# Miniprotein binders against q9bqp7, part 30

Target 1, 240 residues: q9bqp7
Amino acid sequence: VPQNWFPIFNPERSDKPNASDPSVPLKIPLQRNVIPSVTRVLQQTMTKQQVFLLERWKQRMILELGEDGFKEYTSNVFLQGKRFHEALESILSPQETLKERDENLLKSGYIESVQHILKDVSGVRALESAVQHETLNYIGLLDCVAEYQGKLCVIDWKTSEKPKPFIQSTFDNPLQVVAYMGAMNHDTNYSFQVQCGLIVVAYKDGSPAHPHFMDAELCSQYWTKWLLRLEEYTEKKKNQ
Short names: E, the ipSAE of ESMFold2; O, the ipSAE of OpenDDE; V2, 0.75 times the mean of E and O plus 0.25 times the DockQ between their complexes.

## First folded at step 25 (miniprotein)

Design vf4 (at its last fold request DockQ between E and O 0.40; V2 from the best seeds 0.58)
Fold by OpenDDE base, look of step 25:
Structure vf4 (fold): chain B 240 residues (1-240), chain A 100 residues (1-100)
Amino acid sequence: as target 1 above (240 residues)
Amino acid sequence: SKTEVEVYIWFEGDSPEELFKAIERLVKKAEELAKKLGATVKVIWFIEVYNGETEVFIYIMVKGVPEEELKKLAKRLAEEAKKLAEELGLKVEIEVYTKS
């Protein structure tokens, strides 16, 4: 049990968007300061088992591809991921803010992969927007807040070359999503609340993406795990 | 000794190529230093885009030798990381933790 319990949901916020919600998605810039990011917290609180699994994966990939091949692979995966996020931001942005759609960005297997998910996405409220939890003292940059199948979600887009059909296969991504939810729900820059999360795993070959929907109950379960990671991080920083 | 020393390194820069060079050289240095001391080393790294900037995270854990030797190794890695950052025009953050 976390020593410093804090709710993921804000009872003072309505789940119903006020009719005055801007038609334009929020894009609050991230200010880099002394406040740790969600990513930093997760990076510095990995378990020995997580480290072991990542190292084993790396060693296997190097054995299969060679050192140079693994470097090239990692570079390509990174570049493709970046381009995918840029393409999604462009797709989900209002037409008036569409910079010249680089048609080349839209021609990817990853974009093809998520088409069936995008059909169920509507009511985009935020894109690449910063969130801050003032009380718990962490920040993050979320990918998207939108309605998925009529439910308002924090959406996190991921790329993979390997199938990830189970949410358990998404590593710390569920923790990242709920961390963003909790921050947004208590960030004064946002007037609304989210109760659901969605992790979308897009595939390079254009095969249908896997949506991992997180209901309020599942979000609450992962929120407890997030709070424990945050406490571990805080304690670690005191011992630096 | 059950002591483990953890080195966290973040490189930030605009050139993925330079970032990958930094990873390669630092990983090699960590392995060389650990081998020389007879220490066990684990190295993991990943690349992320954060607010439009490319960031590399590197985690190095060393164990299996006396704490003082581990701390010296960590110091050398930190110095190497700083040198690489300067050479390659990267920003660098370094944190070192000792777990007993």
Scores: ipSAE 0.702, ipTM 0.892, lowest interface PAE 0.8, mean pLDDT 90
Fold by ESMFold2, fold request of step 26:
Structure vf4 (fold): chain B 240 residues (1-240), chain A 100 residues (1-100)
Amino acid sequence: as target 1 above (240 residues)
Amino acid sequence: SKTEVEVYIWFEGDSPEELFKAIERLVKKAEELAKKLGATVKVIWFIEVYNGETEVFIYIMVKGVPEEELKKLAKRLAEEAKKLAEELGLKVEIEVYTKS
């Protein structure tokens, strides 16, 4: 259990659900400061088990593909992941129209994979937006805040090409979502708060994406784990 | 020595080729410097995509010689990482920790 508990939800904000008129989704710019990002905290607090599984996967891929084949494979995964996130931001932005280059960006198995999820997404309130936890002093850049099946969620989009390293791609993902949620709920740039999370795993072949819904109770459970990782990072930082 | 020094390095850029070059040169430099000092070195690296950006993170742990030599080694690695970032057009972040 963390020594310094802090709630994921902001009670002062819960009495002020503002049904604001529809507007352009928020996109708060990310400020690179001394304050650590969520990803930096998680990367520097990986368990030996997490590291072992990632190294084993990497070694297996190099054995199967050769060194040059592995470099080409990872380069392709990078390009397709980048295109996927760009396409989703374009699709979810009410200001953007489809253009010829945007149409090519939208032609991917990953985008087809998420179509059934996107039908349940509405009320987009933030896209690619920075969050800062004012008290715990960490920052992040969240993918999306929108309603999913009527519930306002922090939504994180992930790609997958095969089941392995399927496990490694989900180890810290719920922690990332709740860290962003907690930060947004205590960030003065936002007038609302979010109590649910959604992780969407999209597939290259266009197979239906898998949604992982996180209700408030599950978010609270992962929040405790996030606080432990942040505490571990803070302790490590004392040794600089 | 029971002291370990940990160096975390992140490179960020648009070119997978330049990112892999940075990994190769930094790993080679870490092994070279560790051998010269008689230090033990462990290097782990991964490439990931976060929010549409490609990032390499590199973990280097050194031990087996006095703490002041380990800190000097870590400083040289940080300098090399900054040099590589400038040469290859990459962004770089570096964190160094001492673990007893």
Scores: ipSAE 0.706, ipTM 0.895, lowest interface PAE 1.2, mean pLDDT 84
ESMFold2, look of step 25: ipSAE 0.651; ipTM 0.881
ESMFold2 (binder alone), look of step 25: mean pLDDT 86; pTM 0.854
ESMFold2, fold request of step 26: ipSAE 0.596, 0.669; ipTM 0.852, 0.883
ESMFold2 (binder alone), fold request of step 26: mean pLDDT 86, 86, 86; pTM 0.855, 0.854, 0.853
OpenDDE base, fold request of step 26: ipSAE 0.576, 0.580, 0.575; ipTM 0.845, 0.846, 0.843

Design vf5 (at its last read DockQ between E and O 0.40; V2 from the best seeds 0.60)
Fold by ESMFold2, last read:
Structure vf5 (fold): chain B 240 residues (1-240), chain A 100 residues (1-100)
Amino acid sequence: as target 1 above (240 residues)
Amino acid sequence: SKTEVEVYIWFEGDSPEELFKAIERLVKKAEELAKKLGATVKVIWFIEVYNGKTEVFIYIEVKGVPEEELKKLAKRLAEEAKKLAEELGLKVEIEVYTKS
């Protein structure tokens, strides 16, 4: 149990934003501060088991592919992830349209993988937008806030190649989602709040993406785990 | 001595080739410095993609010699990381902690 508990939801905010305003999705710029990002907190508080699993995977890949093969493999994962997020931001932005001659950016296995999810996504409220928890003092950059099947969610998009796990995998991804959610719900740049999360895992071959929906109860459970990680990080900082 | 020093290094850039060069050179430097001092070193690194951005995360743990020598080693690694970032056109962030 964390010693510095704080609620994930803000009782002074509506959970039903006013849809009468058209509005462009929010994109709050990320400002560099001395306060930690969600990513830095999670990276510096990885468990021994997380590290072991990632190292085991890395060593198996190096043994299988060789050093140069592993470098090419990881470089490809990097480039595909970047292209995937770039394409998604373009697709979800109402004021951006890809040129007709750059259609190949939108034709990838990962984009095909998420098409059935995108059918159920509407009401985009934020894209690639900074959040700050002004009380707990952490910052983050969320992918998307939109309605999924009628429920307003913090949505996080992931690419996956087998075998698992990658560090971008779901080990800490639910913690990222709830950390962003808690920050947004207590950030004065936002006038609404979100109580649900969605993690979408897309596949290179175009196979249907796997949605991981997180209702308010599940978010509260992961929020407790996030608070413990933040507490661990805060204690670590004392030894700088 | 039970003192350990942890060095966290993050490189961010648009070139996978330059990111891998940074990893290779920093790992080699850490192992060389640790061997010269008789220190034990553990190096772990990963590539992480977050919101369409890619960075290399490097964790270096050193122990087995007096704390003052561990801090000197960490300082030299931080200097090497900054030099590599400048040479390779990368952004760099560094954090150093002591553990007892």
Scores: ipSAE 0.709, ipTM 0.892, lowest interface PAE 1.1, mean pLDDT 83
Fold by OpenDDE base, look of step 25:
Structure vf5 (fold): chain B 240 residues (1-240), chain A 100 residues (1-100)
Amino acid sequence: as target 1 above (240 residues)
Amino acid sequence: SKTEVEVYIWFEGDSPEELFKAIERLVKKAEELAKKLGATVKVIWFIEVYNGKTEVFIYIEVKGVPEEELKKLAKRLAEEAKKLAEELGLKVEIEVYTKS
């Protein structure tokens, strides 16, 4: 049980977007300061088991590809991931900002992979927008806030070459999503609340992406785990 | 000794190529130093993009030798990381933790 419990949901915020919500998605810039990012917290609080699994994966990949091949693979995965996020931001942005759609960015297997998910995405509220939890003292940059199948979600887009049909296969991504939800729900820059999360795993070969929907109950469960990671991080920093 | 030292390194730069050079050289240095001391080393790393900036995260765990030797190894890794950052025009953050 977390020592410092804080709610993921803000009872003072309504789930209904106010009619005054801007038609343009919010894009609040991330300010780098002494406040840790969600990613930094997760990076410094990995379990020994997680480290072991990552190391084992790395060693396997090096054995299969060689050192140079693994380097090239990682570089390509990174570049493809970056381009995918840029393409998604372009797709989800209002048409007026789309003057220079690089058509080449849209020609990817990952974009093909998410087409069926994008059909169910509407009401985009934020894109590549910073969130800050003032009380719990962390920040993050979320990919997207939108309605998925009529439910307002924090959406996190991921690329993979391997199928991830189960949410458990998404590593700390559920923690990242709920961390963003909790921050947004208590960030004064946002007037609305999110109750759901969505992790979308896009595939390079264009095969249908896996949507991992997180309802309010599942989000609450992962929120408890996030709070424990944040406490671990805080304690670790005191011992530095 | 059950003591382990954790070294966290973040590189930030605009060139993925330079970042990968930094990873390669640092990993090699960690393995060389660990071998020389008879220490066990684990190295994991990943690359992330934030607001158009590319950041590399590197985690190095060392164990299997006395704490003082582990601390010396960590110091050498930190020095190497700083040197690499200067050489390659990267920003660097380094954190070292000792767990006993």
Scores: ipSAE 0.623, ipTM 0.862, lowest interface PAE 0.9, mean pLDDT 89
ESMFold2, look of step 25: ipSAE 0.664; ipTM 0.874
ESMFold2 (binder alone), look of step 25: mean pLDDT 85; pTM 0.850
ESMFold2, fold request of step 26: ipSAE 0.679, 0.674, 0.693; ipTM 0.882, 0.881, 0.887
ESMFold2 (binder alone), fold request of step 26: mean pLDDT 86, 86, 86; pTM 0.860, 0.861, 0.853
OpenDDE base, fold request of step 26: ipSAE 0.609, 0.616, 0.611; ipTM 0.858, 0.861, 0.858
ESMFold2, last read: ipSAE 0.672, 0.690; ipTM 0.878, 0.888
ESMFold2 (binder alone), last read: mean pLDDT 86, 86, 86; pTM 0.861, 0.857, 0.860
OpenDDE base, last read: ipSAE 0.608, 0.616, 0.607; ipTM 0.857, 0.860, 0.856

Design vf6 (at its last look DockQ between E and O 0.75; V2 from the best seeds 0.00; counts 0 for: pae E 2.9 > 1.5)
Fold by ESMFold2, look of step 25:
Structure vf6 (fold): chain B 240 residues (1-240), chain A 96 residues (1-96)
Amino acid sequence: as target 1 above (240 residues)
Amino acid sequence: SKTEVEVYIWFEGDSPEELFKAIERLVKKAEELAKKLGATVKVVWWIEGDEVFIYIEVKGVPEEELKKLAKRLAEMAKKLAEELGLKVEIEVYVKS
């Protein structure tokens, strides 16, 4: 239990659509500052077991693919992930005439994988948008805020090659989502809040993506875990 | 001595090739410096999103030597970022 509890939801804020909300999704630019990002907090508070499992996984991959093969695999995952997020932002933007839309971005197996999820997504309120939690002092860049099956969610998009899942996402994805939710719910750039989260795992071969819905109760449970990680980070920084 | 120093380094860039150059040079330098000092070193890296994250743990010599090693790695990381056109962030922690 965290020593300094703070609520994930803001009682002064509604989760209902506002008629004055913009017709174009919010895209708040990320401002560099001295406070940590969600990703930095999570990376710096990895347990020694998590680091060990990551190293084991990398050694297994190198054994299977060879050193050069692993570099190629890693480079492809890096590039495909970047292109996947760019394609999703393009698809979810209400403007068809985006500054640039690459036909090859839309032909990805990952995009095919999420098609059935996208049918249930509507009311996009934010895309690739910065959030900040002024009281708890952290920032993040969320992927998407939209309705999923009628529930307004922070949505996080992940890629996975079916036989070799990315082990990092298994440990901390729910924490990342709830950290973004808490920040958004207490960020003056946003007039609304969310009570739910969604993690979507897309597959390279186009197999149907797996949605992992997080209701308010589950989000509250992970919020407690996030607060513990943030406390751990803060304590670590005091000893820097 | 139970003192450990942790160095966290993040490189951000659009080129996987330049990011891998930064990784390879830093890993090699960390191992070289640790060997010269007789320190134990562990280097772990991974790619997440548009970033490379590098974790370096050093121990087995007095704290002053560990801090000197960490400072040299931080300086090299900054120079690599400049040379390769990457953004860099660095955090150093001392654990007793």
Scores: ipSAE 0.391, ipTM 0.769, lowest interface PAE 2.9, mean pLDDT 83
Fold by OpenDDE base, look of step 25:
Structure vf6 (fold): chain B 240 residues (1-240), chain A 96 residues (1-96)
Amino acid sequence: as target 1 above (240 residues)
Amino acid sequence: SKTEVEVYIWFEGDSPEELFKAIERLVKKAEELAKKLGATVKVVWWIEGDEVFIYIEVKGVPEEELKKLAKRLAEMAKKLAEELGLKVEIEVYVKS
């Protein structure tokens, strides 16, 4: 049990965004300060087992591709991921704010992969927007807040070359999503609350993306795990 | 418990090529320094978004030598960031 328990949901906020014209998604800039990011907390609190698995994966990839091949692979993954997020931001942005859509950005297997998910996405509230949890003292940059199948979600877009049909295959991504939810729900820059999360795993070959929907109960379970990781991080920092 | 030093390095930049140069040079330096000291080194790195994360674990030598090694790695990371036009963050933890 976390020593510093804090709720993921804010009872003072309504689930319905106030009817202020949701026409433009929020894009709050990330202020880089001494406050740790969600990603930093997760990275620094990785278990020895997680580190070992990542190292083993890397060694296997180097064995299969060679050192130069692995560098090229990693570069391509980086570039493809960046382009995918840029393309999604462009797609989900209101038409009036659409800078010249680089049509080339839209011609990717990853974009093809998520088309069936995008059909169920509506009511975009935030895109590439910073969240801050003032009490728990962490920040993050979330990909998207939108309705998925009529439920308001924090949506996190991921790219993969391998199928991830189970949420357990997404490692710490569920923790990242609930961390963003908890921060947003208590960030004064937001007037609404999210109760659900969605991890979308897009595939390079254009095969249908896997949506991993997280209901309020599952979010609460992962929130407890997130709090434990945050406490571990905080304790680690005190001993620095 | 055997003293262990953990070095966390984040590089941020727009050029994957420059990020990879930073990784390669830093990994090489870590291995060289560890070998020179007779230390055991573990290096794990990955790219997420526009950020490279590097984790370096060093053990098997006295704490003072580990601290010196960590300092040298941090200095190298700063120099690489300056040379390559990257942002850099560095954290060092000593576990006893």
Scores: ipSAE 0.293, ipTM 0.706, lowest interface PAE 2.2, mean pLDDT 87
ESMFold2 (binder alone), look of step 25: mean pLDDT 86; pTM 0.853

